# Ledger of designs, part 22: VH-VL binders against Small ribosomal subunit protein bS1c (rps1)

Target 1, 263 residues: Small ribosomal subunit protein bS1c (rps1), of Porphyra purpurea (Red seaweed) (Ulva purpurea) (p51345)
Amino acid sequence: MTKNNESFTHRNFAAVLQKYKYDLNLGDIVAGTIFSFELNGVLVDIGTPVSAYLPIQEVSSNQELNNFNSLNINDTREFFLLDYNVESRQLILSIRRLEYIRAWKRIRQLLAEDSLLDVRIKGFNKGGMIVNLEGISGFVPNSHLNNFSKNTSSTNKFIKLKLLNVEEKSNNLILSHRRALIAQASSNLIVGNIIEGVINQITPYGLFIKAGNLKGLVHISEINVKQVERIPSQFKIGDTIKAVIIHVDKKQGRLSLSMKHLK
Short names: E, the ipSAE of ESMFold2; O, the ipSAE of OpenDDE; V2, 0.75 times the mean of E and O plus 0.25 times the DockQ between their complexes.

## First folded at step 10 (VH-VL; framework fv_masavibart)

Design w3 (from v2 with light chain Y93W; at its last look DockQ between E and O 0.74; V2 from the best seeds 0.00; counts 0 for: pae E 6.3 > 2)
Fold by ESMFold2, look of step 10:
Structure w3 (fold): chain C 263 residues (1-263), chain A 124 residues (1-124), chain B 110 residues (1-110)
Amino acid sequence: as target 1 above (263 residues)
Amino acid sequence: QVQLVESGGGVVQPGRSLRLSCAASGFTFSDYAMYWVRQAPGKGLEWVALIWYDGSYKYYADSVKGRFTISRDNSKNTLYLQMNSLRTEDTAVYYCAKDTYYDFWEGPGAFDIWGQGTLVTVSS
Amino acid sequence: QSALTQPASVSGSPGQSITISCTGTSSDVGGYNYVSWYQQHPGKAPKLMIYEVSDRPSGVSNRFSGSKSGNTASLTISGLQSEDEADYYCSSWTSSSTWVFGGGTKLTVL
């Protein structure tokens, strides 16, 4: 049976520490000094006679960096008290778990502040863009990329984003370029003003307009009746049009336009 | 867990009205477009209506235009279908469904998650 | 709104590959990439299998694949299993801002 199946591991842990008169609990953050390197882990002195061990898998949140190069003998640092291995009689430590906890604390703070972020692009898939924020992989859906061109030449460059949703349990980190662009432009983006742009996309439900890096929608209900009768023959991708801003949805990062209020 | 629960079905005479409700949970309701789809007993699927995430735009099948009204209350996480001037041809199981991903911005997705349906029977 | 054309039934033996067609027009299947496929077992609600012509939701087996050519979309099921026996529907967004469904195809696993 593996150590993960030991149903009384936490009770065994408490009994061991009480035997040695130490007040430690699983989940504590403890200070420790690295004193020995083993083949698959590191021995750490946390001030107890019970052996404390940092497995190589628990060194970094980045699995490609699970090696000992960032660790030095006699370094003192903080560790997460992850588990107690009954078979080896060792306290099991983690740096990876500590980094994870601190990264998510920072992410929640950024969400609460509604922060405008510079985030590194890691790559793309069919559904959108993959990014890294605080060492955690994040996703920008295609609908939230606006006019941004998806290509491999953008990898490792930075893009302005805002957090949309975070869910630690599901490791769900979703961000938006569309919302960031609207936020940056919000002081200049006034309902009632006329915006000039180029038709970027024609759909059965409306026209998408590119104005600089901003993208807006003229819904079919906001097109004059005579013009609507000839879609798509009346409008072509690349045509320049004028439209009135009728709504700015800062939360969803969308710009609603109308051609009915012109001529 | 994403869940959609329809209610309000029953037996009604032709020409009468019913209002269906769909209670949503397990996702941010106000982020998604929502659908009604129906299936007559022993028959195929028929799309009925669509409403945008904020209720700003609504689309209907020709068979129900002018008789049915889709609506939503994002504060109550509830989708509605008001069915007026009911006909025997409206007899079906009515499903609500959530769109695949976020709002309608990049176009329609698909009928991602479905409720279990509520039966509407129109007969005298 | 026009219905999309599907065969009424298809059949195959366990382990074989089958394809279900869905034929529309240039105003729906041919004009847009908003094509999706649904599986429905008796007495149950439909389940999304394929969207945007060829994408699979998480949790759908890679035995299911989608494609289109011209006005015809196709659902291919490889390695047929008994649990694949169900009704299958295609759908497409149209130029009239509506959804249309195919008439459905009953898949029988022999």
Scores: ipSAE 0.024, ipTM 0.543, lowest interface PAE 6.3, mean pLDDT 84
Fold by OpenDDE, look of step 10:
Structure w3 (fold): chain C 263 residues (1-263), chain A 124 residues (1-124), chain B 110 residues (1-110)
Amino acid sequence: as target 1 above (263 residues)
Amino acid sequence: QVQLVESGGGVVQPGRSLRLSCAASGFTFSDYAMYWVRQAPGKGLEWVALIWYDGSYKYYADSVKGRFTISRDNSKNTLYLQMNSLRTEDTAVYYCAKDTYYDFWEGPGAFDIWGQGTLVTVSS
Amino acid sequence: QSALTQPASVSGSPGQSITISCTGTSSDVGGYNYVSWYQQHPGKAPKLMIYEVSDRPSGVSNRFSGSKSGNTASLTISGLQSEDEADYYCSSWTSSSTWVFGGGTKLTVL
């Protein structure tokens, strides 16, 4: 967010508005009617003697959509009052900013609902998956992808995710595939039930078990072993293991398992 | 901003007990494993203890096992180290540190954030 | 647990590249990709420079890089600067579910 030197523009804008006795402020949402197309923007009547201008760059948050195809003469819609251009003596409008504001509002609502979301995959990096939700770029860390294969063929496809962390001020949107998977399987994940899975990772602190698309952890304390060093000799990746569900953390998408509780 | 602040250090006689605290801010404390690391004057770093995000599991260095207890209160965003039967060799600056990752599900991370440390001096 | 082995000291001139080694065993450095490096200036807390053998935290200069071969991890600092003068520690996860540190290396910029 380029900290637009809001102070100078604000003063000039205030002076102009005072001259015309309009009570408009930068950052306001205003209604306007498109009345003319120009080479690089659209002229909009917002009820002021000063014409408003919508630059082509402010038509959409998606750069590919920064064209006039979605706009018509005599269309009335809402705009964000972005700036005042002193040189052109025009109020600068934005649809892009308005979309951004609305997107985050929707995301906050979705967070409150804690619902499963269909989210578009945009790509991958070393740290995880890049996604798009409501036009906002989000991120799924590797730790929350479980056994998801990072494949370029998955780009532009949709994946079921849940929100993990939302911070609008920092433009930080974190989602979790792990949480989504737990949520989808929730009816079958009851503490005390037996689950069967395959060991996919052996660590000094436990066994990770893949059960379908779910990932569970059998901590070393929940294994009947005398010595931690013997775990690799007793277990192999690919072994089928039965374990009891001892804890389900829906918030973090964690499944804790025990081999000691097997009667 | 992520911040860790240690407290509770001081001068104590051998055989006595001391309790250190570490106040965490700027992150979701309950999501991360936490550590104690110490450094004797003019010496290197020594790992002391690890506690899981929910306090379910604790690990200790052999040098402190049976004498020190790591604990946490997630409601207060505070990490603790109860030190009993203190010895002269326990003299050190004690650091609390945050794990890089949310949990150990993808393996242990690293000590990505450190406090400024609190000095514990054990002397007769 | 025995500390990882680091050279006691390393020196270099400004602009040069230096490498610090960290040697462990198959139960720590050689067994896992959980090797991290820390920089410590006098009177300051350690700072994470590298984790998981070669990953850099945000804000750490790309002059710092990490690698591993066998039981030996290495920290390379390219384009050496005066500000790089500090103590450097390696750390590794172990098969005993503990962390172990190296003895530390004092880097002097000549």
Scores: ipSAE 0.390, ipTM 0.729, lowest interface PAE 1.8, mean pLDDT 90
ESMFold2 (binder alone), look of step 10: mean pLDDT 92; pTM 0.946

Design w4 (from v2 with heavy chain L50F; at its last look DockQ between E and O 0.29; V2 from the best seeds 0.00; counts 0 for: pae E 7.8 > 2)
Fold by ESMFold2, look of step 10:
Order: C-alpha cells, then sequence, then structure tokens
Structure w4 (fold): chain C 263 residues (1-263), chain A 124 residues (1-124), chain B 110 residues (1-110)
C-alpha cells in the first residue's frame, strides 16, 4: 500500500495531465501568471485547469527573503513544477528550486571554462576553508591553500579560487587557491627557470618549497641524496634552496621542482 | 558513499602468482593515494604498499620488495597488486585503503576507508 | 620495519576511561606527526579513529582522543561502552618512507 501511495501521487499527476492533454511533467520549468495572494502562498495560472500554488517557503533559496514583495498580480514569470499535493489537489510550484537549478548550471559552466573566481570565505575547519559559491557550499582543502593563513579575520573576505570538482547530488564543491595562484602566475612559470624558496615541509617523498605565494615540490628523485632516510638530517624547515622548474600541473596547481637540474 | 571492493584472492601454491584488484567508487579516485595492508590470520596489521595518486611514486614493505608490484588505472578507478613468488607467510586478508588527504599533497596520511578484504592463502 | 609497542590487552568497566599506549622511536612516532589509531571488531575491517596524532574523523565519537609525548602516542577512550570492545592498532609513518603498525591491543569491557 505504501508503494501504491507513492506511485499514486505520481500516477495522479500524469493522469490529470493526460486527461487535459497537457505535456507537463514534474521537474518542468513552466511560465505562469500570478492571480491571487493567499496567507501562505500564491495562486498561479500556468494554462491548465488544475490549480497551481507557490508556497511561501518556495519563493527563495534564502529563507530570510521568503516573502511576496517581489511578486505582483498579473505578472508572468517562470516556475519549477515541484510536486502535486494530493490533499489540496494543487500543482506545487517553486522559485527556490529554479534558483538552485540555475546555480548548478552556472557552476558547471564555471568548471568547464576553468574560470578564476573571487569567492567569499565563510569559515574554516581542521581540513581547510569553507566557502559559498552561487549559494552552494564549497570546500578548499588545506593542501590547496598554499601559504594562506587561516584566521577568523579572513571570514567574509574574498579569495581567488578555481573549481576542482563538483558533485551536484551530494552538493559538493571542491575548490583550490593553489590552482588559482598557478594560473595567475602561469606566464612567468617556465620549465627550466630557477626559483629560490624556503623549505616549509619535509615529507617522505620530498620537500615542499615556499616561493612567495607559490608552493612547489622537490620530489625525492630530484634531490642530490642517494638515500631517502638522510633527507631529515640534510634539510631543515626554513632552509633556503634553489630549484629548477621541471613541470607545471595547471589542473591540480602543482609546481614540480628539481635540485638536480641546476647548472 | 566511498566504497572499496577487493577481489582476486584465493588458494595458491608457493611460488605462484596472484593479481588482486580493488574497485573504488564514491570519490575522485585519481585525487588520492592508495594503500595495500594485510593481516595474517590471528595476527596484526602489516602495511604492504603505497602508490601516489598518479602512479608516479610507489613504496613497498621490505617483506614484499621485488615480488609485489602496486599499480593503478585511474580511468577505471581500480587499484592492483601483482603478487609474484608467493610464500606461505604471504597468507593474509589483503585490504586496500584510501588515503585521508585529498590528492596526497598534504603529505603521508592515514588509512582512511578500508575495503572488506580478500583472502589469499598460500599453502602446499 | 620497526614494530610499535602496544600492551597486549587492557580492560575497563563501563563509564571508565582507559588509555592505550604506542611506543616507537625518533624515526617514527617521535619524529613525525603522522600517527593514527584503528579500531577492529572481529571479522571486520579496521576503522580509522584518530589520525595526525589527535584529529578525529567525522562520525567518530568525541570519547576518543589521541596525544603524543616524545616517542609514545596514546589513545584515550572515555565513558567506556560495551561496543568499544575490540582490537586497537596504532600506526606511524617512518623515516624510511614506510608505514608501521603496533602489535595491537585487545580492549575488554567488563
Amino acid sequence: as target 1 above (263 residues)
Amino acid sequence: QVQLVESGGGVVQPGRSLRLSCAASGFTFSDYAMYWVRQAPGKGLEWVAFIWYDGSYKYYADSVKGRFTISRDNSKNTLYLQMNSLRTEDTAVYYCAKDTYYDFWEGPGAFDIWGQGTLVTVSS
Amino acid sequence: QSALTQPASVSGSPGQSITISCTGTSSDVGGYNYVSWYQQHPGKAPKLMIYEVSDRPSGVSNRFSGSKSGNTASLTISGLQSEDEADYYCSSYTSSSTWVFGGGTKLTVL
């Protein structure tokens, strides 16, 4: 019976539209004309005999802006066809869902264009920085913050970022400051050029080098040391070193360096 | 949801080979370093091998160097362990594990998410 | 590989706090902040409880905490519950570009 109830609401929607020969489906974007304000919603004419209703909670993705001040009687606009309410026998419309769909279309476009973004900082956690892009929560991992200092004074300020990955179903955005910095500097980052930097991290697979706002990796195979276990005894955090740029990974924002290629 | 599924285990004689696979889903596989860890029956955990997100760096436990090869195919979201010249002491449940850090650029991490394991038995 | 030393077993009553030690050397626990702890119930895969000495993954109870002093790392479980009964392993990165585990500690909840 529960399966029939769920199918019943969807079958009822399809049956109503077939009875009146309208080609509408849940999830469509439809044009409608506002004709009546009610206490908790707005009645909308979408060109069907079935009543269409926009609840107040579906007016905006920002709940503080859920009011009818931006809506006028006889105005025509677009709505998302959200659901059918069996109790009220109305089609349920949404502007909020439409805004969400448009935000994700914009986000996918920004990812495809590899766009450099100015994004507002919302906060930090142990793993990185929390941001908001087009109303969608985003995250910048610590490894993608380079030399950026995490502190509460940065909240609500803007930072240059690029999108790395998006997942609409889980509402996840992964962004990178490191990739943005490499992109801004890319015309000056030439394979074969020597850079000077300070060791800021020693790891089992190499040395991370701070050069201004850029961060690079000298992999262990690119160090003039014959045995890996000697790295911690030969190099110290804070040492200044020179290295040659051997690769620039613009997608991941990685600067690969070598100490073996020095003249 | 992050999921790792190992396969390819079985019973083999000493000196033979096996190839293990680990199918990954629920995360961007190509951004993470991966591990193999094993556990002999009734024994503790032993790290076996490590591979960087793009396959460019690999590390092995001394007990398996020269016999085992870790590899990955990022286009198929699959991690492999080629196990040659198997010995009775290689008998264990083999787990694959995902690193804790996005793309491993933060450094060596921990064994974040584990598969359920696949049993390899080497006996005569 | 260097074995990390853990006690073979520890026990405690519900509601009690217990601590499991993990002792290594300056080449692993003492030299790096890449120490992690794993819980393993019989027949199950290990579960990450603590990484980077003291960080807790999302979904792990705040009753679990980690610390390090010198060459010894510690896992503390407060408010002990019956489901905490399991084997616990510590792990560390080493200066030889390897990972090592402790021998494991069986926690019994009385």
Scores: ipSAE 0.014, ipTM 0.529, lowest interface PAE 7.8, mean pLDDT 83
Fold by OpenDDE, look of step 10:
Structure w4 (fold): chain C 263 residues (1-263), chain A 124 residues (1-124), chain B 110 residues (1-110)
Amino acid sequence: as target 1 above (263 residues)
Amino acid sequence: QVQLVESGGGVVQPGRSLRLSCAASGFTFSDYAMYWVRQAPGKGLEWVAFIWYDGSYKYYADSVKGRFTISRDNSKNTLYLQMNSLRTEDTAVYYCAKDTYYDFWEGPGAFDIWGQGTLVTVSS
Amino acid sequence: QSALTQPASVSGSPGQSITISCTGTSSDVGGYNYVSWYQQHPGKAPKLMIYEVSDRPSGVSNRFSGSKSGNTASLTISGLQSEDEADYYCSSYTSSSTWVFGGGTKLTVL
């Protein structure tokens, strides 16, 4: 499609926009055509007698991308109507806000699909892993990282994750590596099958078993021990044990195991 | 805000019984394991008892085993410590504490939040 | 159960770094990564400062850090301040499905 056809469609769209007296409200998504560059922003024709203004700070959600390199004169695109500047008598537009809205829309869709996601690692804190999904900052709690080594070398790499909790109003995005691992191994995780793993934790309520990258729990009720108090004497960290898969919780990324059903 | 409030402390004679309560608020009580920890006057901390989130499992320090019973009513957001056959050495401030983890898959937690404690004095 | 071993007292000047040790056995400190540290001011309830050897709860100053080597866990307080003067207790989960505390360390800020 030749450069000439794109220019014509843009012109036609702009012309159509001019014919409609839009009752514009703040928060509306509006179509506009860039017609002039200024030092700190872009003038946009949105079909009103007053030109709209796109500040350079509102060009992208990524601060590094807050430049005019992606914008051209006569480009027609959608903008978010952010504010009205009384002093300049200009409508203030934002691409950043629009990107934000679209990002969350996408995230909601991804949540509904419950798909395995490739997510960029941005860093680590004491509580877990900081990630980026669709331009939104997300978090993976330590409890959902399993045996993932927090290494700075992992920064900017991609990791397979699943969504755990999404709250747009609070800008809260929680993801799980644990869920992703279970999902990836799902074909091999059949209830009734025997799995072999190593005891990595002993607790008052059970044994945690590491099977590859998976973490399973043998609850104390699923251990064939005469006396619960003897569990520490019977098991040691590092012991290899066999257990039967009795439940796979894909939603929480949990693998429940039993040593009682070992025939 | 997470809050634990102990009650039921007082002065009792040796051999008597006392029941402590701990009222929990600001969190989903039924999701967390709970603890009792005590501190004798001028002494260090001593773990007393542990109870699982649903009350299915209980553990006790040897010093109180057979005499104390930990229990909980999740419908009332309340933790209890029934103390029988009290001894002078049981004299202490008794604290209830919340486990750090809401998910049992996290392993045993630490004593995340503490109440202000209730004083139990066993004296003849 | 035998208490974990802590020094009875430590002291430091404002701005200095101090370390409190907590020594156990292979059945507690050495056997698990479930070591926690608590700060207690006079007449107050204990406060969790470190859990799982080195993790810090929200709201706790980054001046507090934890580590472990063998059967000995350590609490380090950097940039010592007057408000840090308190008793400090270590705790560990044990192989007997119990919890044990150290004897406590009195920290004095000179």
Scores: ipSAE 0.092, ipTM 0.635, lowest interface PAE 2.1, mean pLDDT 88
ESMFold2 (binder alone), look of step 10: mean pLDDT 93; pTM 0.950

Design w5 (from v2 with heavy chain S30D G109A; at its last look DockQ between E and O 0.63; V2 from the best seeds 0.00; counts 0 for: pae E 8.9 > 2)
Fold by ESMFold2, look of step 10:
Structure w5 (fold): chain C 263 residues (1-263), chain A 124 residues (1-124), chain B 110 residues (1-110)
Amino acid sequence: as target 1 above (263 residues)
Amino acid sequence: QVQLVESGGGVVQPGRSLRLSCAASGFTFDDYAMYWVRQAPGKGLEWVALIWYDGSYKYYADSVKGRFTISRDNSKNTLYLQMNSLRTEDTAVYYCAKDTYYDFWEGPAAFDIWGQGTLVTVSS
Amino acid sequence: QSALTQPASVSGSPGQSITISCTGTSSDVGGYNYVSWYQQHPGKAPKLMIYEVSDRPSGVSNRFSGSKSGNTASLTISGLQSEDEADYYCSSYTSSSTWVFGGGTKLTVL
């Protein structure tokens, strides 16, 4: 296999900067001032004798925004030090890469703060909903959509979500509507309280109950023993039932109910 | 990459016990229900047991109820099957499998990813 | 627990479509939407092809489809290929809180 020239470029770049006594490496974030526009990029002064260049392709992660309209002569800002072009003898800068780094830093902060988010819907597949957060695609599994009706008219609209998992290396961004709904309602979800809901789904292991936007589970062990063998004949979708809240898992966004503890 | 590796199979006499293990890797073990399924040589598949992701619910086939115990140690990413009072009819390749769904709210639905199996032979 | 009924064998030519049936009762296939299908090549572990009657896992060809009517579930394989030659099993949840498999169907590609 032909190896990547990045190591060669990095070593050559390091040798040039050592000659001029500057402490810069590829991958650094540097401050610079835009001083000239060219056909396919802009020239940037980063305080070194080596010329620095921002190509049009590196202005934004959105290809429709790869133009110079947002840039002005004498603008000062930060750039990502992407590469060194040996033929042009220029440092190659990137705003696009910097936007990516900062988007993921913000996403990690949102996860750590357990933030309630407004997230843009991109579409749906059989497994769930595809969303856009900070310009990065994410996924909401069907089990985390609760009673949300999937339809194409929802594309580009916003939905309340919380982050479940993030992994930058794999671009794995998993979110939950169920957890967001539980968080919004949590002051009213008290163990021991009775809720009334409509059977939304009958499964081998219990009944899923719709109560407004919320979804709860009456596990088969929480149904009267006399009725267990008759679940398909006793319950139907659309039936209204009352159940006691026995557990609220705010972390996973789960509401556990019982029909055995009605008092 | 998701991987399930069974171990603990071997040859035993009727009436004796064995303990099978299934080591899991490449996924968050705590998020999934787990299964044991067996296949006698030259025969079809037979479901043996199911355990929910947190161990709160366990279910068994009638043919093994009272003799076999499914368990899991989520801190070790390991599923177990304790097989007591073994019979010649228990001779089979034993597979562990993980459930389809990340979240147990949809309930256990299918045998998604399977191990390579471990042979248990009960004879003599 | 009773087994689900599958034909012992089925055959087809490359490029054709075939259907494998799986018949149960109102207490399993008819009563629940928890039917799944598995492909097993000789000496290998089974592979999930269809779950919840008609859903395909990631990585399974859209040539495989599932359906049910009443107490009978069906697996349809379109555009039959030689590598589809295998044993196929259906499975269902039951009202007794157990899972059952069909007896298996040998698919031969002529």
Scores: ipSAE 0.012, ipTM 0.520, lowest interface PAE 8.9, mean pLDDT 83
Fold by OpenDDE, look of step 10:
Structure w5 (fold): chain C 263 residues (1-263), chain A 124 residues (1-124), chain B 110 residues (1-110)
Amino acid sequence: as target 1 above (263 residues)
Amino acid sequence: QVQLVESGGGVVQPGRSLRLSCAASGFTFDDYAMYWVRQAPGKGLEWVALIWYDGSYKYYADSVKGRFTISRDNSKNTLYLQMNSLRTEDTAVYYCAKDTYYDFWEGPAAFDIWGQGTLVTVSS
Amino acid sequence: QSALTQPASVSGSPGQSITISCTGTSSDVGGYNYVSWYQQHPGKAPKLMIYEVSDRPSGVSNRFSGSKSGNTASLTISGLQSEDEADYYCSSYTSSSTWVFGGGTKLTVL
């Protein structure tokens, strides 16, 4: 899209804004034209007798991008009306808040679509993986990371994830690698099929099996053992076992397996 | 707010039956394993029973095995404890509790939320 | 199932650190990382303080910490305060897919 088409759309937008006396309220999205740079912010014409002000800290949700490099004089764009400064008698604008609103809108759409997402890894903590989706910080719990190795070398790389829980009011974004893996393997995960995997964890309630990148659970009731207490003596981590898929839970990314149905 | 409310406690004679209920609110009930824990007057805590999130598996303390039955109705967000053949030693405050983890695949974690309890007195 | 072993009582002065032990077997405390600690004030329901040996729920003071060595788990309370006076119970998941509690410890803040 040539530099010339962007200038025309900006001019038309500015002209439309001048025709409407907007009863402006805090929280409104308004169109404005940048007309002057100041030391700590930008003056914006929003069609009111009083100029609006965009502080440098409100330029982006990314603090590293809180500079004027992306803004030009005579640029027309949308702003969020954040506040009114009584002292300066200026309306305070924000691009940061606008980006936030748009990000969550996008996330809601993604949730509805339930699609596989490419998400940037930002780091790790004791509880799981910190990620970034549409500029919003998200979290992948350890329980949903399967056998993913928490390595600092993975920082800034992309990983395939699915949304698990989205709560905008609490700014809570939970994603799942486990769900993504199940979704990717869904065509091969048919109830009644035999899967081969390696025991990676033995619990009092069952055996966890690693089959490729997938994790399955053989509940103790699905093991042909006379005494549950003998499971540790009969099975070892690292053992290869065959099991039948008895249930696939795509919503939670759970794979249930049985050793009893092995004919 | 996550809340558990027990009901159904009272005074009963030995050999009789009683059914306790626990109403859950403020969380997705069918995602969590649920528990009954009791405490005799002036005594410590005693684990009674565990039920999986979907009711598929149930576990009991030896002291109540064969006499008590744990169940749940996920459509009503309610946990139950059917107590049969009650004994004097069953006298206690009965608490319902939820498991910490919503994903039981990761195993049990702890009893993170408790009700206020309901008193069951077995006396002749 | 045999209860986990706790001291009957412990005491400390305000500002001090105290430790409560919980001893089990290889079939419970020593076998798994499913140890939790509960605080109970008189006439109240228990409150979860520590789970999975050392994890702390949101809202619980960082003065509470948990650890485990062998078949013994420990709850440490630093900077002891008057409100910490309560009964404390440990619990552990077992190889029989059951839960077991300790006998409880009465903490007195002198």
Scores: ipSAE 0.726, ipTM 0.879, lowest interface PAE 0.7, mean pLDDT 91
ESMFold2 (binder alone), look of step 10: mean pLDDT 92; pTM 0.944

